# VHH binders against F-box/kelch-repeat protein SKIP4 (SKIP4), part 25

Target 1, 358 residues: F-box/kelch-repeat protein SKIP4 (SKIP4), of Arabidopsis thaliana (Mouse-ear cress) (q9m2c9)
Amino acid sequence: MACIVEDPQRAGQSNETQIALISGVPDDISKSCLARVPREYHMAMKCVSRRWRDFVCSDEMCDYRNEFNLAESWIYALCRDISGGVFLHMLNPFSSRRSWKRINDYPYIPMREGMGFAVLGKRLFVLGGCGWLEDATDEIYCYDAAMNTWFDVVPPLSTKRCYFACETLDGKIIAIGGLGLNPNAKRTWDIYDPLTRTCKSCSDVNIVPEMEDSFVMDGRIYIRGGVGGSSTAVYSASSGIWERMDDDMASGWRGPAVVVAGDLYVLDQTFGAKLTMWCKDTRMWIHIGKLSQLVMKQPCRLVSIGNSIFVIGKDCSTVVIDVENVRKNKMNGVMVCSSIPKTWDDDIDVISCKSVAI
Short names: E, the ipSAE of ESMFold2; O, the ipSAE of OpenDDE; V2, 0.75 times the mean of E and O plus 0.25 times the DockQ between their complexes.

## First folded at step 12 (VHH; framework vhh_7b18_3)

Design k01 (from b21 with G33A; at its last look DockQ between E and O 0.52; V2 from the best seeds 0.00; counts 0 for: pae E 7.9 > 2)
Fold by OpenDDE, look of step 12:
Structure k01 (fold): chain B 358 residues (1-358), chain A 119 residues (1-119)
Amino acid sequence: as target 1 above (358 residues)
Amino acid sequence: QVQLVETGGGLVQPGGSLRLSCAASGFTFSDSAMGWARQVPGKGLEWVSRIYDSGSTFYQDSVKGRFTISRDNAKSTVYLQMNSLKPEDTAVYYCAKTPYRSSWYFDLWGQGTQVTVSS
């Protein structure tokens, strides 16, 4: 039975007369109040008392915030520095002082490459990978964004993988293809279900080799691989099979992709940086606008929050595109964007970016 | 032995009601959140409702207003009152517990009870 080993320290809650969360206030009301506090203050809240800390770090807190539609999305970037070290960076996009912050070092993945990065709820997962001295792995590490702590996750992947596609679909993490010790790994995918704590391995010959990019749209997983991204496949959960992606859609997938409000956007980097959108109705790629090359340091990753696309490049240099505004203001091809400065650290490559709502 | 045993499932007409019970044994019931999940044949397990050790309750949107989760710590039992049942509610319903307080991860599941909503 794969136990997500949560911090055993929580077991020792002695019957101590549970001091009220807020003096003179019922706990249910207190929790409701605490859940309404903006995310930027959650760290401070954890310093108030042990009970506050426990609640703020709890899944209960997240459930309250979700119920009240108070969840705030922050961006997390898995990064690699020049030494090969892997780090997690965080950005609060709603802060007046938008800056990337390095969070806890990942001590366990020195120089690991080809890792998967996924989000479920308040948790980030780092999966698999390989290193110079280490073949493909099946290890899963979990970062709890509320706790600001790393955990080991059991069970591991069913298949050791590196350079694979990793997506979340229907509350499950799906690790797709990649390289491994098993030559058949490239034609397999793992489905990790956190509810059952099981990992299932499946195989399909239609899985593309050498994964480059992936996205989820309309309950389907799209993957791009092959030399130069020439191969594409689409997974449907309903059928459980992989199919070839339509050529018209695949033809415009020439860079990092992101889904915003159900629409697919691609940053085409073949000739500059062009934001394109897939129009489902016309089945055409539409040019949305151009980004200045001066503001983008490749390689770039995309993440969306609301109607905004965050283009995150080297050193976590970030450009923010408001899709709604850009679509309305067909200004002469140049998109009006806001920028977030790079980190103080130089030579940071962004491996993957995800948003976590808490 | 740590165990969860579901009861109360059965056949009911649309618009009808059922009350599921889950009896827990072998662990400190009050220290765990409890929940219900359901599985439709051929589909994955989906979360239905959760009740924390604190008594806080949460529901999937599809069952909000119709289902009520409750717990009796003295009896080590969690309940799911299901009202206004729909054919779409037909599934095997599973009771689950969390390993820790205020956690949503389940580490133990019951064997499940069949709920069938049919005219």
Scores: ipSAE 0.705, ipTM 0.899, lowest interface PAE 0.8, mean pLDDT 88
Fold by ESMFold2, look of step 12:
Structure k01 (fold): chain B 358 residues (1-358), chain A 119 residues (1-119)
Amino acid sequence: as target 1 above (358 residues)
Amino acid sequence: QVQLVETGGGLVQPGGSLRLSCAASGFTFSDSAMGWARQVPGKGLEWVSRIYDSGSTFYQDSVKGRFTISRDNAKSTVYLQMNSLKPEDTAVYYCAKTPYRSSWYFDLWGQGTQVTVSS
């Protein structure tokens, strides 16, 4: 990494902002060099100086990496242990040791169910939820993946919610429907706007009130809800209009879904874990292949990075499907996939998984 | 005491140019990151451009190559040069100050200036 150098020691400086990032190099050039360092080394860079730490954790660093298409996606799993504690695991899929690591910065997130989990830039949000004896909440907890810490104060949702659809679209977090003591939750959606750090509530009588699953595709949020997933709806964030989902498309949505390069994949994890893809040109579901149940425990969550689908089950046991490669390399109808071992932590349920690009 | 004042908006033909200015007072301008955001009719608020205290600049894809943000720390002023304007650029443009390096949200912004692109 030719652009990483040790900061020179400075004597007699009146403030830290006047210390060069790299001795003999203008700071704008230094920042361009530092932004190109692979993410796995960012922790070490934070140890060089306060100025390096501040830059590595900054929005400016993220802006540089996004501008030059250098952002690297790591996977974060929202987990619950046997005591009911909620925490994060993290996976660097590019590491030679590819293993899950528990995030040791312990939050004061109360034990809750039906929480939303969303990503905005370098930040993970845990939203709403309800407890054993508690109604739904509007609380939001935010973890900064660049700083590796939880924020002290986050403005709440406009509407208390649990068991709701939660997605990021067009740089905003959208929390849709759900349950709560306030009956308005079923007919509303909240839009969190990062430019203002405010949350706006909208309502429509046509909203599907009971949410089970969602995904984002082609600028739309697709939602499956109702008893046993009997209802579907499509939300266009650009217009605020709710539409009906194509019946043929809906008929194959019987498990967790993920979008890879604009194509929708669904894993039916009830009977032998099979992967299917929606072919929009022919309007048909195409069988991609089967996963061996011996490789992982059900139920599973899906995350995509590039052309790969990460199937994450109990204890974070993980199977990696390269969707282009597995079309060529099946063995007796079973996909040939790589795996990542489960965590060394005790008995862990995976609530939700997202990727964060930094 | 803390204030941002935008000027330079107006009506312009497609393909034309405008230069927006934002005069800042009441805070240490040279230490602040600044930006422009716009409220497009029928759509929500969206970011347009950012300029850091280092002078580094960043742009939303839809304006990249057409808009240029700059700052003059001696005058406590940030500028947005807008070239090759399209009807879709019609919006109220806001100058804003962001918290340093922690989040791209506006904790102080002006009243906005209208830019209208039509024939």
Scores: ipSAE 0.056, ipTM 0.595, lowest interface PAE 7.9, mean pLDDT 80
ESMFold2 (binder alone), look of step 12: mean pLDDT 83; pTM 0.842

Design k02 (from b21 with T98L; at its last look DockQ between E and O 0.60; V2 from the best seeds 0.00; counts 0 for: pae E 6.6 > 2)
Fold by OpenDDE, look of step 12:
Structure k02 (fold): chain B 358 residues (1-358), chain A 119 residues (1-119)
Amino acid sequence: as target 1 above (358 residues)
Amino acid sequence: QVQLVETGGGLVQPGGSLRLSCAASGFTFSDSGMGWARQVPGKGLEWVSRIYDSGSTFYQDSVKGRFTISRDNAKSTVYLQMNSLKPEDTAVYYCAKLPYRSSWYFDLWGQGTQVTVSS
């Protein structure tokens, strides 16, 4: 019985004469106009009227913005503080005052670790995890970035998981491996399809244990796990199987990875902080540049927007790397980067970072 | 009874056209967004087109310029005009209802209609 969470807000549709979104303007035109408003003003827009709020919070708004190529990517970081509390932080990278902002506390995940973090459209998903008093979970929580609200997502994962890889591929969320009550969980992955609201579990012996990192490139999911990240696997959606990653490519995966415009970048932190790029043609890792250790507080996570890599470390200290500029300047030296200051909160660990385009 | 019933599927040659219809019953059609999804053999479901209660329409990139979604609220029917059909369009097409103010999933599905594009 699919519990149709009837949005209780449907009850009050009194025959209120549908006040036009914009007086004297047809709604279709009004919507088109509203969709063109920059994302930074969307919160203010929600204060104009109930209809404005409803539209701004709707998927229709996002569809319009996508259609018009107006979607703006903001960065969201799942963070943990010293108390074990889990929070979302948000960064508008296009703001003149680039600062991280803490968003509503996640009330439901006190001290949970090993959570998956995924993005589909305007929604962020927090999946699974475990706590001191809680075994691995199958729970899925959804944050709507337009609504600025958390929702419970049904159904849950097919398998309770913590410390697993989580990626999005072809509109689906894929939870891969990890730890759980079921010893076989390590060799399984779940495919959550939001369109059908179904979760399918699959198994493959080639899935690596102890997930450390993952990325999506060219329609494939790459995972790294094992002790010290020694094991790698690649998933192809077309075949539905996991294969071993090529040794030449795997050898350079020595830190957080991000894909920018189809190219793989890795922040190698073994000896300082080196940005490296995988060259598909030569099948070699190319040194792009070095980051100053002074500007980076490990552990770091990577996220990309456009041609920029955001290196996000402890306390959400952020370094921005323009990949195009760095590639052009063939700087064998320290990369020139812009920095975004840390949050006011101290001792925040960044668990995962994603960008959401709205 | 809440239901969606698709019609209009069939066999067509490449470059041909089909018009799918979906008759809705059991809910307030005018207040509901509607859409079409399709399932290619061996693949998952993918959305094809959406039409909001407002009449706003959106399409998957693969069908843009070729497919047109429309609705008739008086008849409680949503349509999908498919032009310039390609073999890649061969699938079972499903009519579906959008949830309130959302387009990321469908909360009601038809039984589907087979569309086959073959020379």
Scores: ipSAE 0.865, ipTM 0.952, lowest interface PAE 0.6, mean pLDDT 89
Fold by ESMFold2, look of step 12:
Structure k02 (fold): chain B 358 residues (1-358), chain A 119 residues (1-119)
Amino acid sequence: as target 1 above (358 residues)
Amino acid sequence: QVQLVETGGGLVQPGGSLRLSCAASGFTFSDSGMGWARQVPGKGLEWVSRIYDSGSTFYQDSVKGRFTISRDNAKSTVYLQMNSLKPEDTAVYYCAKLPYRSSWYFDLWGQGTQVTVSS
């Protein structure tokens, strides 16, 4: 008796798959050359051929650029307009004309509050959130910064949540605490693991409810939360254990935080915006300098690239602090910083900012 | 049937070497990126190495200079040569296929092979 088997031959393979990337050059050499092109030109490269577009958008391109130490970090701001619409602004900090650009790809993302925002490789993730008429969701949307497109992610979060801390650590996205239909959501966290394509939920009594802010340092996630940001905790990804945050460190965490070259910086916004740094050796917060109040409407978000801190406020107005240069100044002075003008999309709020290296 | 089958694991002393092999079947091997990941005791899964259909290779920092990934498209096989092994390399090693060259998840996994580095 003869078995009927579906044709294993790939159908529809186009002639383009047989075309060399660069005529007369082996593809591996061509890829090495193409990977060295600065990121600002990658959009133009996509127009050359389907093979070029596929390579420029590929994980292989990213691997080459990381191996050559050529990865370039661009900043993405998750923003909301007055109508409640959610969208991205993007900044190439290395261009001669540093300006914010709106990403006009319109994903199907309902209007939401309290969303998580995280980066994994070349991809940005928007997770969870809630609406005025909608309880918390478990939905995940992904923006691929190489492809410049949105898509939805399956599986969703294990737990529907909003107003939670969201960070990437050790190649995993960790969504911590928050609110939702599960009354214990505030003491749980979800771990999205791309290697296994799974989302797992964990719980610990030491998690604080209602997240205000978080940062990642030395393989740990630091969170502040509770009612009005009254409590802090530390998650160690290697052990899966929550610990108490150092009281001296916690006392100075009075604003958005960022890590630069292994050092923790906090913008204390209570008295006209002061930059402070945690000194591990002395266990003290060191005053670095003051920001001019004239150029910055608070509250602000922080992102670091190299030795620079980008302070991003309303309408994406931005101040750039070179921490090595300002650290050489007297601690009580006003920091001399460069600025990047606000976006043309007036009256927008910046929900969160992350950098993506490609 | 689509399969990945790992072989070559075992017990080895610190400083020793092992060669892992992964035989692939049921898909167009020459068009696919391949990789190795490991399940470290007391820790989660982590990637070790990737090799693309182009032959380009990449390694996580902890194994650079000690491990070498290679492929033989005629035999539909990917290899991991592991030299200068350390106790922290003890893990179950998995062969994996990259779906459409994506690195953010593995589409197909092998059953795994145990590598133990101890004295």
Scores: ipSAE 0.222, ipTM 0.693, lowest interface PAE 5.8, mean pLDDT 81
ESMFold2 (binder alone), look of step 12: mean pLDDT 85; pTM 0.857
ESMFold2, look of step 13: ipSAE 0.168; ipTM 0.666
ESMFold2 (binder alone), look of step 13: mean pLDDT 85; pTM 0.860
OpenDDE, look of step 13: ipSAE 0.864; ipTM 0.955

Design k03 (at its last look DockQ between E and O 0.01; V2 from the best seeds 0.00; counts 0 for: pae E 12.6 > 2, placed apart)
Fold by ESMFold2, look of step 12:
Structure k03 (fold): chain B 358 residues (1-358), chain A 118 residues (1-118)
Amino acid sequence: as target 1 above (358 residues)
Amino acid sequence: QVQLVETGGGLVQPGGSLRLSCAASGFTFSDSGMGWARQVPGKGLEWVSRIYDSGSTFYQDSVKGRFTISRDNAKSTVYLQMNSLKPEDTAVYYCAKTPRSSWYFDLWGQGTQVTVSS
């Protein structure tokens, strides 16, 4: 197991042999050992040496952990405080004490609304939005969850936009519709490729301009827009084509959505908080249970890890619902709920939530 | 036809107080966020304070504890109580509205001058 060491494992470096990660151990074996350390200890590992810090923060370590099913998903909530400032909270759901923690290394993001929030690999992206005295922007900020630091992303989006749908699909971040100075922003989507650092803009006259919500399922992006969510559309990443959403499926999408193991769950808040699931085989919505004791002020958000749905509301107050039984039986099953305490920071609104696996 | 009309500006000595009022018309006041911004001489426009339709209030750090924003939905009016005024508070103060809970101003008033000088 890794330990905190003030000095490098070895002094010096040469072009034939670099400083060993662990004295007397080949680097490939050392990397195998270090990659198996639980994520909660990764901060301590960064203090051992520069080589350890570089490896712990690397794509190589994340790739290794994913390949061998060692990755641990933590939840990141994009939040707004009473002053209108935007920041992140983080939750380690595997910790013995599950509590939300504020990210202290946080850039001043101007008081923005309607931002996109997306995850790719070990990185979180905050895109676009509009400011207190500023129209929409094309800026992208990135938080690297392995390095625990923020940086600006260049180039920006191709189109300045706010209040848009934002999802990650096939290694790319897709920003769809919204508002902005460009009158055509409503009918466009940007495909941002962080590997090539390029942004492509696409358009279709049939795109609904006012986006309310979205989710990703089976390689497709589902979008609600228009007055009261009256318009829906589906983007197929494999073809690049927009299609109309199934009317029966759309009729039950009346709140935040999340996908668990290929099954769509929606928290319908029209008449009290009801958790429902779309059953593909029967093309019907299955009522799972009522969550009326969760009186949450907007916005409320859903994110999943394994068979658990995290319902995250005001002040990051969180309810965890295990849907394993429902998913396997596709019936009105027993909901197992637990709670995670709200943050000590009062009057926190949650804008969006994503998980990052490292 | 939508309008925001500011009143209550004027000349005041350092340490003094002023109360700005902004009368709104032509839109559903109770559904909108309201706010105040100011144009400081020699500087650009900066925000001062805002109030959501819920009544939640927000302030720029430089005015916290000295300024208080409030709203009266029955009168379609937002207020800015400015206490312990400093010369750097000298500006044209604008009332503004946002779409519901948004931070982007979509309508501005004509402004009222506040001058803090001995």
Scores: ipSAE 0.000, ipTM 0.215, lowest interface PAE 12.6, mean pLDDT 78
Fold by OpenDDE, look of step 12:
Structure k03 (fold): chain B 358 residues (1-358), chain A 118 residues (1-118)
Amino acid sequence: as target 1 above (358 residues)
Amino acid sequence: QVQLVETGGGLVQPGGSLRLSCAASGFTFSDSGMGWARQVPGKGLEWVSRIYDSGSTFYQDSVKGRFTISRDNAKSTVYLQMNSLKPEDTAVYYCAKTPRSSWYFDLWGQGTQVTVSS
């Protein structure tokens, strides 16, 4: 079934004499100029004119910015409050006044749990989930970060899922395992291809149950599940099969994981908060440093931008770790980190965090 | 009938050139973004080049400087000029249409085989 994304822009382009983007400037040059404007001003740009709005919100704008190496990564967090409400929060890490902002309420999924969160291009996807009164779902919601708007994506996932791993690989969204109405759902994964707008379901007995964490490294998807995260599996797109993760690598996966510049980092929370790195050459976990317990409110999620790891905890309390600096300063001590204070209401749990480059 | 029809594929030696054409029908061509994707046997689809309705063009890094996408709105045709072809360029090439300001493709051609071999 072809996934139909309703394009809200089908509004009838009246033959209005296409007013130049910038008066007296060819559109191609205008677009190049507009694409160079920092992301923090894009909202203001959308207020200039309809044409500006349309361009700023377009994929063309993103392509220009990518071509010019001007894409800026912002962090998006899917959060849940005490009422069970789900919200999307955003952080501009480049701002002088770094603060989390609630950008939108999750429009259609009140009190859902176990949702997948993925990024493709300028779009965030919220997938599946379940609620108190709702079984696992196959629904997909799309947030366009440039448009600041939510869309429904149809067709849905091939399998209704909650508490599943969700990753992007080779331009596709991969929904892995989880719980569902189908007892076999836990041993299946869905591949959503935005190019073809198709979703394919696959099955493998090696998929682990009760997904806790996942990451992508070197073109492979790693998943951790089971009781206490004791089970791991690795997917290779080339082979299309899941294999058991090596024990030496799996043994150090004791918390949220993130890949930075091809290296795997884990925040080990078993005894405090320790940042560890997997050394591919020696096949050992290396202790990088410790985080102060005072600055970290569990549960934490990790996201990376450049050489920085953002540790995002309860209430979106955020610690920023410069990996390069920490690696150079082999201090067996407390890592020097910058913190981003909590600026909004208490009792927010961070479900998942992703970065979007625009 | 809404359709895309690719032509111009074939066998070429390394370093050679091909020009692919995609004829569009059944929709307002000038309002649509167009693109080329390719599929290597056993691999997924990958984007090669895109041309917006505005005429803006973008390329995958692997083909930058070698491939040129263009469009003729009067003929409802999009072209892919492929120069300095490499064995790695061997694939089925597909023409695709995107709705205006959209990232997804809503129409695909049947594809044309490009084989680069000595």
Scores: ipSAE 0.773, ipTM 0.920, lowest interface PAE 0.7, mean pLDDT 88
ESMFold2 (binder alone), look of step 12: mean pLDDT 84; pTM 0.850

Design k04 (from b21 with S102E; at its last look DockQ between E and O 0.01; V2 from the best seeds 0.00; counts 0 for: pae E 13.5 > 2, placed apart)
Fold by OpenDDE, look of step 12:
Structure k04 (fold): chain B 358 residues (1-358), chain A 119 residues (1-119)
Amino acid sequence: as target 1 above (358 residues)
Amino acid sequence: QVQLVETGGGLVQPGGSLRLSCAASGFTFSDSGMGWARQVPGKGLEWVSRIYDSGSTFYQDSVKGRFTISRDNAKSTVYLQMNSLKPEDTAVYYCAKTPYRESWYFDLWGQGTQVTVSS
């Protein structure tokens, strides 16, 4: 039974005479105009009228903004506090007042660990996880960034999972490995297709256990697992199989990874905090620069927007690295970075971070 | 019964044109977004074009400028005009509806119609 997430709010659309979005303006033009409004004002726009609200929250709005190349990426961080509570934090990195804001509390899963975090379009997905009193789950929760609302359960994962790798590839969410009640879960991966609301489970012996990190590059999914991240695997959609990652590339994967404009960057935290880049041509890891330990609170997660890497640490302390500038200045030294202050909340661990473009 | 029925598929030469039609029944057509997706053998479904209940249209980059989606609410039919067809356009084309006016997912699919572009 495809749990149709019925938007309860849309049931009552009585034949109300479709009040124009903008008086005296055709709706198509109105929509085009509204779509050009910066994202920071979208909340205010929703207060203008019901029709404005509906449009601003719609996928149509997102499609317009994408078509016009107006989509703005904000950063969302899934965080855990000392109590074990899970929260979503949001950052507008382009605001003059760059500050993390706590969004609505995760209503459904107090104290879950090992959750997957994925983005498709304007939606964030929280997948699986486990708790002290709860075994691995197959539940999927969806947060709509435009609506600023959590939705109840989309079709579940095919396999209950926690501490798994979660990536988006070709419009699908891929849940890879992890732990679960099923001992074979660690060697399986699920493909969730939101368009069809179906989840397919696959198995491959080459999937590494105990997932630590993952990234997508050039249409492939890279995963790192095992004790101390000793095991790596690469999935190719074309072959449909998992293969071992090349040793030369794997050797430099010693921390959080992020892909920027097709290039792989890793924050190596073995001896301080070093940003390294994988050079595809030479097949070598290149040292880009060092981060001051004073500005970084581990554990850190990475997310990229444009040519910038956001290093997000404890309490959502954030360092912004302009990769282009750093590469140009070939500074073997401390990278010049901008910082975003931590949240008011103390002892927040960042579980995962993603960017959502709206 | 809610149903979507695609027609208009066939064999066409490169550079040729086809017009697909999808007849909808069993639901209020005007309240639903409609779309076309295609599936290449061995690949997943990819969206091709969407038309909202409002009439707003959007296209995948690969088909922009070549394909045109339209709808006739009176006939409960959505169309896909495909021009300048390429071999890469060879696929089974599916008509789909959204459950709500501006939903991102499709809840109903047709049986599909085969489009083959070959010299």
Scores: ipSAE 0.497, ipTM 0.818, lowest interface PAE 1.2, mean pLDDT 88
Fold by ESMFold2, look of step 12:
Structure k04 (fold): chain B 358 residues (1-358), chain A 119 residues (1-119)
Amino acid sequence: as target 1 above (358 residues)
Amino acid sequence: QVQLVETGGGLVQPGGSLRLSCAASGFTFSDSGMGWARQVPGKGLEWVSRIYDSGSTFYQDSVKGRFTISRDNAKSTVYLQMNSLKPEDTAVYYCAKTPYRESWYFDLWGQGTQVTVSS
């Protein structure tokens, strides 16, 4: 791809805005070439010209990369330091030198608990939350991972919430239950639609009010709550109705969960860290392996990219588990894994983790 | 004359258990949510657990599955059962109340009780 190494044409605020992305190359061809550059190098591309920066940060480039299966997923961890400050760490899992990097230009987000964290496209959303001396809020903060900047205009939630389930489904962010000044928040959910820039509020008396964890599988949101995680429910976005979760499936959901290629994995943190997988055919949980307490400090968060599960603990200490062999062959008590060093920052807690594909 | 008095703190070995109690007076106990917060050495003040007048309970992630909050409205007392204690749980623990029914934040604090997890 000659366009990757070709000297860029200067573009900017000139009196002539028809300057080509690459001199002597039609813009359609230039965009195809630029869209194929690995994400690791996108910062360098942004330095070439203002036209290059605008294209690299554009929805058009991200859409092209997604359409042609060129998108690369990086992991973002919402973190809290010892002072209570909230910020992001980022991990490029495709780099040979995999390490967490702090995002330093984080605008102030108040010191809060129980915030939602969700992804739509190239954007991360931090929603709601409450403080020790602050009421729940309806605020939404948006970080654009392609632009590496916070988005200045984001409409609020319809309902002020903290300690709620927050998931992305069918291009919308769904905030379910939780706590707030509105007593009905426990049995409501908000549907945030970024295309219409609206937030719709729904209610149902059957919602489980004590939200502890959730995951998305097969077009449904699964929610665990109640004393000891004993209450479970399933939300179908297509119908807007709530259903009871399969009792056998619910019985093994005793920690953070992640879905990999349609298979549900759960890390049971009650007595150490045990990774299990739900086998739909036998309706049983299969034990895959145990993480050493000496290597991984709890509590842990899970994120998947492809067939890899990233188990992220304190200080962003990370174990990467490849489950391709588990899915294709049985591994008799042996996990295939690698590790990623903890952050250079010390004594930070990971609130939530998500992946962003660009 | 609203008062919250914590008891039950002390020294305990890692993996041990401890039960904190908080006696409340000067308000209608059954109309308030109750909770626990802690001051961990080297960290700011953080919440630990909440129990509402409805009986609903909430826990910080770091203590979920190990700590249990409960209340006895007849005795105007809230409890925190702390199992599988870790050195990181060493802190001054404070009892707190909400200003009214179904409030989610705390407006009044007790004196605090020291919990130390070490050999």
Scores: ipSAE 0.000, ipTM 0.270, lowest interface PAE 13.5, mean pLDDT 78
ESMFold2 (binder alone), look of step 12: mean pLDDT 83; pTM 0.846

